# VH-VL binders against q86i44, part 30

Target 1, 197 residues: q86i44
Amino acid sequence: MSGQNILKCKKCQLEITNKIITNHNSDTFHEQCFVCKLCSTPISDPYFTDKETGDFYCAKCEVIRNDQSKPLRESLGFCSLCYKYFRQNEDILTIDLERYHIGCLKCTICKKGINNEKYYREKMTSKLSNYCCEDCFEKVDKCNGCNSMTLGQTLLAMGKNYHANCFKCFKCSEIIKPNSPYSINKQTNTPSCQKCN
Short names: E, the ipSAE of ESMFold2; O, the ipSAE of OpenDDE; V2, 0.75 times the mean of E and O plus 0.25 times the DockQ between their complexes.

## First folded at step 17 (VH-VL; framework fv_guselkumab)

Design z23 (at its last look DockQ between E and O 0.01; V2 from the best seeds 0.00; counts 0 for: pae E 19.5 > 2, framework grips, off the site)
Fold by ESMFold2, look of step 17:
Structure z23 (fold): chain C 197 residues (1-197), chain A 125 residues (1-125), chain B 111 residues (1-111)
Amino acid sequence: as target 1 above (197 residues)
Amino acid sequence: EVQLVQSGAEVKKPGESLKISCKGSGYSFTDYWIGWVRQMPGKGLEWMGIIYPGDSDTRYSPSFQGQVTISADKSISTAYLQWSSLKASDTAMYYCARHYRIEVIEKFGVYFDYWGQGTLVTVSS
Amino acid sequence: QSVLTQPPSVSGAPGQRVTISCTGSSSNIGRGYDVHWYQQLPGTAPKLLIYGNSNRPSGVPDRFSGSKSGTSASLAITGLQSEDEADYYCQSYDDSLSGYVFGGGTKLTVL
């Protein structure tokens, strides 16, 4: 009505004279214009927009719309971090057996995305590798066993930091797990596991 | 149709042993992990552990490691949860549930798509 | 003392929208682990409701939706119906516990 700051529907460009629907960009719509293209259900989060047509899709209909591409999508594999399937022509960062979406791989220290920038890897034996951007690499602590960077979980032993698999029995070279008892040779300052004590 | 059918309710005394079962049908039993979940009276769900019946690879929650034994007999498509010595605190509903994939266990995307009807275990003097 | 924190109860009238939060930490949801949701109707076994943060299995009505952001997740139920009265659990994985974790559960009452 006059004096109501009458707004126009972004979809149809006509005046909104009754209920106003607003999206996350502050665009305004008639309630009948902000609906799923396939099922006509009112759009709510999460929803999807086709960039070419501008049509909106609810989560259900987006799954239905994409289902026919499932064989191709599955053949492309999935991200090692988020476990979502890759899309055709998507940039994939592959490091040995680990594959990532651009933007899923982040520096462990600063949490910034690692795209085509130089990075450093701490390979883990039983979990995903940790990564470090060049800026943070210059500041990271080193393992006292191998003198390589420590990004993930560390073991504090004999007052020093180690990778979990770098603190080993001097006699048998087996890994000394956290909270496992060990002996220290007083003369050489070397650890021995329970089996070798 | 995928079904997980569990053994019937049990009433036991502290110190007794118990083995409850979960029989899978309608799918390739040896190709899916089976998990066990405890629900104490009036409480929420607790993951206990999982087994891959194809090779008996078994993984336990730290809270239940050494407290129960998870096993399977693939010849009869049945998984088991076993106590050697029950405690009154073991009184609970126990569910078996199927892992959604036939691949190696994934830390990131594990969910349980089919659940057994539950087995009520009551431990009291 | 659940690792994933849910409100103990929520309520709503038929036709309304409710949300159920699931708050975790950097050792679970914040590590990028997916969040799944289960519905447990009174006296029944849990049933998968949402998997992979936002996906619905066949047969789950589209008025159920899920999302994940940062260290938390949310289940939304629109068009609330009397048959939605149940307990709802979120589930993820936690590095510190080396295991799968469930939220403490949320009792939904339909008024």
Scores: ipSAE 0.000, ipTM 0.400, lowest interface PAE 19.5, mean pLDDT 79
Fold by OpenDDE, look of step 17:
Structure z23 (fold): chain C 197 residues (1-197), chain A 125 residues (1-125), chain B 111 residues (1-111)
Amino acid sequence: as target 1 above (197 residues)
Amino acid sequence: EVQLVQSGAEVKKPGESLKISCKGSGYSFTDYWIGWVRQMPGKGLEWMGIIYPGDSDTRYSPSFQGQVTISADKSISTAYLQWSSLKASDTAMYYCARHYRIEVIEKFGVYFDYWGQGTLVTVSS
Amino acid sequence: QSVLTQPPSVSGAPGQRVTISCTGSSSNIGRGYDVHWYQQLPGTAPKLLIYGNSNRPSGVPDRFSGSKSGTSASLAITGLQSEDEADYYCQSYDDSLSGYVFGGGTKLTVL
């Protein structure tokens, strides 16, 4: 009798019989259980868990939760990534006028925290940028299209990595979107879009 | 393939204005900084300035600030270097070059990974 | 005078090892900025040779290597070939100038 592995909600410990929410840790929840404790909004990244109570907090409510003093909050501010308030005398990283805790920004490759030392990023907004630490920079693969480092949102084609906007038709130079059909010239090992096939 | 193609050689007189061009192809023109480098005859490389075509953010070397104007037209993937009034001392080879597709935040240097073929500018009376 | 100092010329016989130095200061290499190297063959545009102190772009032979220590960097060429005869430039960033800087260049002659 293959014992039907009953899925239980990590929060309420009850059986899940309907929609299952799975978090990044592979924990399963009822849809109504994976919500913010303060605003009851369904949880999305980033979110925070109270280690003592097990309650979840959305980013917005986490800011509220950590607000011990409004004047202090206004003076010190909070991290643009984790949304936790800065502590007095805490070292912070400032990028494009946004402030971060040291270590909140992570290398896309090794996941080590980025500090005020040497780091690289793609030309994007600070919050959405991919970052690379000094240690990983030399090891990062290059885009076959633009010959720059590939950090996140890359596609693999013909055994090579491409930025999404760098994978182009050899004939018409148009961007071949991810999951779009294309043909490969076996002699030149170049891609052609469907229009040019 | 990434390519930077520059305009042809120029022969000018002192006092004349000049605008030379650098057209990029084979990559997203708006996502990379483009720089200009001067090389006087028999001399070394001199960084002049850079521009980000995506938003036209422009930065000059202090030595070239006010001496030249760097601009870009992203619609045709072209960067420009221009003089309002040429001098004999402006005689040189001028290169455009693409920066590596990263932004360096403090204590890192960006390099030029692709170069144009150069534009020779001769200024003589 | 270039912010980064290179020897004006170096020479070597085919098969030999040659080294080109790039000496900076506390405002550039000593500040922790990366050093890059370019090769300029006679009558041609510069080409990226080394990036990030020691990385080789695709197509650059492994006989070219770069290193950095303190306020200086070095380009080493092993197994010198006739086609290596060129001008070599180091490049970095300088805080005092708030800009990118090149070395004065080194002419390599293959004897």
Scores: ipSAE 0.000, ipTM 0.524, lowest interface PAE 13.3, mean pLDDT 83
ESMFold2 (binder alone), look of step 17: mean pLDDT 91; pTM 0.931

Design z24 (at its last look DockQ between E and O 0.15; V2 from the best seeds 0.00; counts 0 for: pae E 15.8 > 2, placed apart)
Fold by ESMFold2, look of step 17:
Structure z24 (fold): chain C 197 residues (1-197), chain A 123 residues (1-123), chain B 111 residues (1-111)
Amino acid sequence: as target 1 above (197 residues)
Amino acid sequence: EVQLVQSGAEVKKPGESLKISCKGSGYSFTSYWIGWVRQMPGKGLEWMGIIYPGDSDTRYSPSFQGQVTISADKSISTAYLQWSSLKASDTAMYYCARHPRYEVKFGVYFDYWGQGTLVTVSS
Amino acid sequence: QSVLTQPPSVSGAPGQRVTISCTGSSSNIGRGYDVHWYQQLPGTAPKLLIYGNSNRPSGVPDRFSGSKSGTSASLAITGLQSEDEADYYCQSYDDSLSGYVFGGGTKLTVL
């Protein structure tokens, strides 16, 4: 049948037969070839190119690559927020297998750095969880469902704060999700899900 | 008065499936991690994985990734450990344990343990 | 093989002091991770004995103490009693294994 115009990947020099990725210089690449050398994530602006090797680096990994203490500290790993390598014998805050310099994570309330001494978290699952220091824990608003602290995104319902998972139908005890409508029995001051009324 | 109550002992054959349970009471079940720990006969303790029942976030030890499934049903305050196809080498005592809500310094520890579930797999 | 090395056994007479070592590396204890200790009496589940290197839960007597230095931790038991006869495990976190790790365990025998 008719021929076709074939583009070649600038990185690997092989034919591009599927998706074509184009950079700001109009060079063309395979989707899998336009990735960060260190983390393999797809490249988007801003990115960096090593002129000697032709490798690409995302902004995050360029910070890691250019850490001036890297040759001395490479075996110690790096902070998951600032991307600087750890120093020898440095105290490290570890949360959910992620490692941080002391003070890189901050109390949501007072904005002071979280230390290894003592801290509290809203969720135990990710580095995006909200944290507070011991002093602020005594002052933090509590969820009106579970009485645990409320630091991050919350549901405001019936004039009170709740975790998204703690606002429940009074009749069936099912969670009333943030995107679900509900009604209020003003005589009893209780919420009901759509199913129950 | 925190309590973790596990399901009873199991005797199984290789290739069979199994799901054992751990029911938490006396605390806010959805606000603490539950971990699973294996103890093979005459051997030490091995961490298998953990789950946060509040959102089902589940993390596995690399040695157990793909070998078991950890899940939870927060409506009945119960965590589960499941095999799709048991092996004789799965014969062990299995404990669930609670991971505290806050961390002290660089670590976490298991503050309350279930009584254990003995799983015996033999032909 | 455990990355946290404990002696397989230790022994002592009633009233004596024993120590149980937990030797790690720069990927665990030496990275700064806390060490926790568990007591497992014969035929029972483990029980938290020491957390955060040196803290005792309520109900654990003062004769149990823990410490950490460099890449190692130590559990000390003074005034040894017959009911202390048990297996003892240290526990920490290891970067290279990406997980929580227990020591191999130490069987304490009271002579």
Scores: ipSAE 0.000, ipTM 0.461, lowest interface PAE 15.8, mean pLDDT 80
Fold by OpenDDE, look of step 17:
Structure z24 (fold): chain C 197 residues (1-197), chain A 123 residues (1-123), chain B 111 residues (1-111)
Amino acid sequence: as target 1 above (197 residues)
Amino acid sequence: EVQLVQSGAEVKKPGESLKISCKGSGYSFTSYWIGWVRQMPGKGLEWMGIIYPGDSDTRYSPSFQGQVTISADKSISTAYLQWSSLKASDTAMYYCARHPRYEVKFGVYFDYWGQGTLVTVSS
Amino acid sequence: QSVLTQPPSVSGAPGQRVTISCTGSSSNIGRGYDVHWYQQLPGTAPKLLIYGNSNRPSGVPDRFSGSKSGTSASLAITGLQSEDEADYYCQSYDDSLSGYVFGGGTKLTVL
C-alpha cells in the first residue's frame, strides 16, 4: 500500500486537510499554525523563527522582542568579529579580552571554525592576528628567528621564513626592515645590516 | 639565558607618578608577550596586563584598565608599568613575566619571571 | 575572592605525598582552559612549575605532577622535601573576567 504521503504541519505535526501554507524552506503548515506567537497574526515575509522554541514572529513583534531582550543582549555582549550580540545559550570563545562566536573565528590554514579546543595565535606586526587550530599547528612553518609559527606575512630570507621583527642583524641585533639591503655571511648563513657590513 | 631584570625598589608618596621597568635579555624581545603581575603584601598574584613589544599591542585586566599604563621600548628591550597618581593601595610587589614563544590561548602561561619591584606608597 | 579556589595551607612531613587542589568553574577550567602551576619560595619571584596541566619545565623534578579533571586541577608533590616549603599558585583563563586568573595560593609547610 503506497503510503499516501500525508502532508503534516511542521508546527503541530498533524495532518493538513485544508489550506496549506508553505514557507521558503518548503515546510508545510496549517494556516492557523503559521502565525505570530505574540500577536497571532498570520505570518508574512519577513518573519523570524525562535531557534529554541521554533515559534514564529512577525516583523513588528520581532522588534518588540528585540527591545525586550536588549538589556540581556547588552549584558551578554557582542562578537568582536561579526558584531552580533551573543545569545544566552551560545558558546562563546574568549581570546584575550575579546569574545567571539565559535563559528566566527577560523583557522588561518584550514578555515575551520575555532572551537573551545586548544588553538594557537600568531602575533603579527599588524593588529590583526592569525589563528591556527590544533590540527594544523604541526604543519605550520616556524619562524627561523623565534621558532614560533608563521601564519601571516613573513619575510623570506636565505630560504627561511621570518617574522618581520625577527629578521635581525647578526652583529648589532637591529631589525632589518623589508627591502632594506643586507649581506649574508656565507660561513654562518646569517644576515648583516648595511651598517655592519 | 633568558632573563628579565626589573628596576629597583621604589618608595613614593600618594599622588606621585611612577614608572618601573623590566628589561629582557637572552631572547627576541619583540617576539614575546610581557605581562605584569601584582602581589600585595601577604596576598596572592594578580594579573594586570600584557604587551607585545613588537607592535605595542596592549591588553589590560578589567580590574586594572585605566589604573595603570603598560608600555614598551623595543629598542632597549624594556617593558614599563606606570602610574600617573599612586595610591597607598598600590603598595605591592610587581613582577614582569614572559609568555611562551607562541600564544596558546587555552594554555597561556608565564615561563620566565623578573625578580620583582617593590613599590611602597606611604604618606 | 580568587576565581580559582585553593586551600590556604597544606602541610606534610618529609617524604610524604601532598596534594594541592585548584577548584574552578565552567567559565575557566571547565571551559577547557589549561591549568598552570607556580612555585614561589619565600622572598623570591614565582617560578613556573607545571604548564599545560601536567608538563614540567626543564629543571623541575618529577616528584611534581599536575592533573586536571572537570572544573578542578591538582598539584601533587611526592617525596616531600624541606625545600618544597613555598607558596603554590594555580593559573588559568576565565571567560567571565576575560583574563588570566590565579588561585588564591596555598602555603605548603614541611613539618
Scores: ipSAE 0.000, ipTM 0.506, lowest interface PAE 12.1, mean pLDDT 84
ESMFold2 (binder alone), look of step 17: mean pLDDT 92; pTM 0.940

Design z25 (at its last look DockQ between E and O 0.02; V2 from the best seeds 0.00; counts 0 for: pae O 11.7 > 2, off the site)
Fold by ESMFold2, look of step 17:
Structure z25 (fold): chain C 197 residues (1-197), chain A 123 residues (1-123), chain B 111 residues (1-111)
Amino acid sequence: as target 1 above (197 residues)
Amino acid sequence: EVQLVQSGAEVKKPGESLKISCKGSGYSFTDYWIGWVRQMPGKGLEWMGIIYPGDSDTRYSPSFQGQVTISADKSISTAYLQWSSLKASDTAMYYCARHPRIEVKFGVYFDYWGQGTLVTVSS
Amino acid sequence: QSVLTQPPSVSGAPGQRVTISCTGSSSNIGRGYDVHWYQQLPGTAPKLLIYGNSNRPSGVPDRFSGSKSGTSASLAITGLQSEDEADYYCQSYDDSLSGYVFGGGTKLTVL
């Protein structure tokens, strides 16, 4: 038995008995039939249709799908910092398994590009690092706890600079957090946390 | 003072499991890669893999992929090397070693080493 | 086989100069990866001797020096002393193996 609300899905041609999804052309679909072919998310404007298959693609996946159809750009790879694809015959800086445009990777201090000259790297995560050229490395403050450059957040303790995780209690080796109280043994010039004082 | 202190020597039989440890102190444990290196009796050094304890990103040498498990517990500043089933050929000295926080241009090297853990696997 | 090739042994008399070679390829040293050197005294853990091709850590005497050219690197020891008797390993990184690579090691004997 029919009613005014019994419609056929444009995608699968079967009856829609629950939620009805309508596109800009007033076509109707099942909720599960009006999704992106690549990412399966619900379709909204703008979207794209493959004329041969009838498949739908959201705007993001259409960009990805078209970029996938330009294999030269894909085969050249992309910069690990800006994520833009390399151009043909472009100079590329490779560090470990990461690739960069020449000039994208910059000294944190002077902002000059890092190329194949000597540089220093401070790891922020396993995959993200800050870089410092040789000239600037001689000028940056070094952590008094690990003798590494201090390009990130630092603290001043006992008249010296430290990374936040490098200022430790002499007795228990626990990190003394920024702004946490501590005592100084003046004879040994060593800090102690409240618990070890 | 930066220290890497490894667990003591082990004598095991083939088929047994084993987990050895490497405790780092005197530095920010989560900000440095820790690697494991095997030295077979009378042989050279072999890199086994590394871990970044801050996010547990773990990389294995192809020769050791699937043969060992590298892990870390950052709450106690300790890295681990683990076998589910030891073989006699696993008899070796095992070192942990720290990668420096600041690298000099492509500077993937180990600046501090643990004292080593001798693992002997025999019937 | 080892990706980095070292002579299995070298020897020298006290006071002499010796050189230990480390030969790689275009996927490691030739890619621009630095060469590092470790000294392993008998019965001890390895110790960093040279990093970044030519830099000495604090406490390493200046009679130890390193260099790199093309796909090869060299460790030079001048004024050879009996305490220099040890195994020496070069180390780099290899893109094709996605990992750290050590040389096979060189046993230095002081005659």
Scores: ipSAE 0.025, ipTM 0.542, lowest interface PAE 6.9, mean pLDDT 82
Fold by OpenDDE, look of step 17:
Structure z25 (fold): chain C 197 residues (1-197), chain A 123 residues (1-123), chain B 111 residues (1-111)
Amino acid sequence: as target 1 above (197 residues)
Amino acid sequence: EVQLVQSGAEVKKPGESLKISCKGSGYSFTDYWIGWVRQMPGKGLEWMGIIYPGDSDTRYSPSFQGQVTISADKSISTAYLQWSSLKASDTAMYYCARHPRIEVKFGVYFDYWGQGTLVTVSS
Amino acid sequence: QSVLTQPPSVSGAPGQRVTISCTGSSSNIGRGYDVHWYQQLPGTAPKLLIYGNSNRPSGVPDRFSGSKSGTSASLAITGLQSEDEADYYCQSYDDSLSGYVFGGGTKLTVL
């Protein structure tokens, strides 16, 4: 593709070779560069920009950022679930190097508080993973792709549930996006993407 | 459907205490800030403060700090605004409004509003 | 009085285009904070009209548009209708006040 202009990230000024994020000003960013400075969550609408530093802040973190006790809160860190900063001497739950307010992390199914007991985590692309207690784990449906629990948004195909990224073409292993056309092998009951069918 | 339902109109005298409520429904109450906004008769909107029901983190406008108390009971998805001693100047419409959480892409705004609670303070 | 300055009133005939300005400063709009707009019909609660400078929530017609430049923002209403008669408020955040700020409001009269 001759003549393509090199796209540079407005934040880091480096070339963008992967997914391009375009903001309202038509500025382009790396996916990892268009994130909240405090909680590192990908930026969505309404966000704030610090004109001095160029940093982005989500709405929630912007409120926190302007708190009178900001320096202390920042030093304590924030909850990986609700993304609010911890208070001094607050009890914190630590799971898999993530920290949570006590009571924030709950089983997605029964809403029982998750503690350091046995638990299961649904792998998600976002930091907001779903957790399931041991009791509920046996009862929840599993992804036909990865055989892991399906707690969040799933795709129903061929009478089975899939994580979005787990519904793949049987031939080329490419992810079949929601609402994309695909064919079903009647013998094996496996999906094939439009390219492979 | 997201809804914020506020308590009914109040008629009070100066010096009396008052607590008005805002009940949220149709969404996860603990995942969104709730703000209070004052509108005096014939006047504009004034931000008073916000509370995060999940942990009761509360922030006040400097103008309202110490003048009112904002609280929440997450067990019943209700936020409160209260006065210990009302003044005639507290006569106004009071709105509660939802503030989106980290899912918000476009800054800090209020996407859903209660119907308002009219508070009249007169001798 | 208000940190964000709006004209007290604007008017237009049905079908016309009207604009409502929201003038801020370096501590709010000029700081890079987004501007949001609310519509308040007579005797009702405010309703979110525009968020993030120019985005319309579901149900808001495209004849409403928002823009932001420098230290100011603007709400434009095209094809003015009688039901548009209301008060309109801009809202942002101000560093000096460490809080959310509203404009003084603009009463729109449809002639």
Scores: ipSAE 0.005, ipTM 0.508, lowest interface PAE 11.7, mean pLDDT 83
ESMFold2 (binder alone), look of step 17: mean pLDDT 91; pTM 0.937

Design z26 (at its last look DockQ between E and O 0.02; V2 from the best seeds 0.00; counts 0 for: pae O 14.8 > 2, off the site)
Fold by OpenDDE, look of step 17:
Structure z26 (fold): chain C 197 residues (1-197), chain A 123 residues (1-123), chain B 111 residues (1-111)
Amino acid sequence: as target 1 above (197 residues)
Amino acid sequence: EVQLVQSGAEVKKPGESLKISCKGSGYSFTDYWIGWVRQMPGKGLEWMGIIYPGDSDTRYSPSFQGQVTISADKSISTAYLQWSSLKASDTAMYYCARHPRYEVTFGVYFDYWGQGTLVTVSS
Amino acid sequence: QSVLTQPPSVSGAPGQRVTISCTGSSSNIGRGYDVHWYQQLPGTAPKLLIYGNSNRPSGVPDRFSGSKSGTSASLAITGLQSEDEADYYCQSYDDSLSGYVFGGGTKLTVL
């Protein structure tokens, strides 16, 4: 056993000796450990993690859980990430009318908790925005479309990174979807959609 | 090798105070919860409470809340269980046990156990 | 009186199959909480036998198996051996008690 890296389950922290499940964070799990706690269904995207317990919930069960606890959460206030209610006199971070426990909202780059008002938010269409701390902001790549930071999923085109919604046809300004055909103007180095080329 | 070593047997009188210990080794002490479990003579297992040595987060069973104090010293990888005033009914075997870093409410188990500390309280 | 109910004793001859039941309720096993099993040999500390309803830690023989259904769980031992004589405890979590709960324990005697 000397020299072999033992894989451990992130949930139960025991050695994995059989099938290994790896999530998007490269965490490894037993097959039986990466399941929804309510319905015992194998976890698939999207899923939710209880930030305190580490339990996993499928989308369906998460809705049920939220609905069940919603009145209490609303009365006391709750964190938009971990969905736990706030304790009295607990420090809270408020961003765009959403409230977070200090430390729950983390920088996408360095994983440090966002605990002050100095932060940067990636422009996303969903409420699940990526955030960056002040220290990391200068080091992050920028989208060639919107010139904002790229923290999440991006596409590489013409040697540059784009947000998915920022890769647009130069002629008609329509979004060019991932894996959709497009042409490149060699003079301007701009993309054109299939309709416009 | 993961090990939990508990302090030796105790013989006490009612009204006396007691603090027993559980020392962890072979793993990162601050990354796992330590629980205490009571077993009265000839009886079953009873969960008393848990502590996370990393930040000293401590949680008690409602049945043991206020009856005992659980603490830890991470500098020496040791957890403690203590009584301010022992009763004859406190006579039991006490086990410390490790469980995962996360308090996985739905699935928490104890993977390693100490050898136990026998506490005898008699007049 | 334990929240999880186990038979006080079970017995079997060497080589036989025995099962130990763990009966809960809607506030524990029925709520979806996992069931774990521990073996306690005479005069020793408990040892983890099954975790997460049916998983075996390293070193536990495959003749030990766990299952869960509804509000109950079961430990099965096949090919019973003399060294299996011990107390067995199921463990889960209970919402009503806001805590971890053990069964009352089952003494297994090998005849």
Scores: ipSAE 0.000, ipTM 0.525, lowest interface PAE 14.8, mean pLDDT 83
Fold by ESMFold2, look of step 17:
Structure z26 (fold): chain C 197 residues (1-197), chain A 123 residues (1-123), chain B 111 residues (1-111)
Amino acid sequence: as target 1 above (197 residues)
Amino acid sequence: EVQLVQSGAEVKKPGESLKISCKGSGYSFTDYWIGWVRQMPGKGLEWMGIIYPGDSDTRYSPSFQGQVTISADKSISTAYLQWSSLKASDTAMYYCARHPRYEVTFGVYFDYWGQGTLVTVSS
Amino acid sequence: QSVLTQPPSVSGAPGQRVTISCTGSSSNIGRGYDVHWYQQLPGTAPKLLIYGNSNRPSGVPDRFSGSKSGTSASLAITGLQSEDEADYYCQSYDDSLSGYVFGGGTKLTVL
């Protein structure tokens, strides 16, 4: 299309080389930059923009953010999953400096709440993770690259499961994308990308 | 093997800018939080902040908010700690450290540490 | 000083057992946050020693163990060796400070 136009994300001002998200004003964004500031949900109509910061808010979170009925400045914060304000002495779990009701964290597999007991996590983004209770963890496939659980996005390579970012060329350590060509060293059972082949 | 390799020691004067680095290797750099920890001469460890290089989400300790800038360049697997104007009180050892991605505890720990960068700021 | 209180120093003879305490409050350890321990050998970076109160990473000898009770945690070192001479830090999270917190450190001297 345009011979010398460079598409830049309106939010972060960096070049867009991947999927392009366009809003109603024909502004362009990275997929990860056009999300709600509070809940990280992908933005769809209707949405709101904070004119001072440029942040986007989905309709639900805009209502929460501007709730006129909450006390003047008294707030214990709110749960990053259900968006309800915390009560005093409520059981609160902090993960990556985000606060959650302990009962709002649920196992991705069995959907039971994660209690005071051991749990496992697979990070998807800075604000999103998959969680796994101990019972389900024993049944989950492990990544053959890092030997950690594979709850989220996985690929099958060399007859085994990998996280998308864990299937790398043995020689150069570059990620081998799904279904990309690669060679296998049969003696070491290691993959090599076409560049290193 | 997982490694965090930091830039070399720095000797600076008050008012100068500085950007020190922490290069991660042997793991998927964009999938793990990287934190910065200060150790002033003869003192203990102080958490400064963390960054998720995958989306540049950056969070600061309240004690360090506005005092430093934490950033990352995922194309070269490198995190940064930056001052726009150094003070003599910034003299310290600075460590980068990684959070585990698959958290198994209530409260996060630092599973791998860089070797440290000594920053000396004197008139 | 530190939100988590450790004794400034502990001494022991080779072969003996020592313990290092880490005392917190209801806003950190007492809130249910786990305690982690780091060893900092002279002139080196900290290294993870114990995580999740009592778990040992691969390569950490059996003579190191950890526990937590109430608002406090403890690191125990048995069969003390000269190579154990180091600074030891506990670490947790504190809701009131909104951040990760370290103990003030304990210098272990092997006599």
Scores: ipSAE 0.035, ipTM 0.578, lowest interface PAE 7.2, mean pLDDT 82
ESMFold2 (binder alone), look of step 17: mean pLDDT 93; pTM 0.943

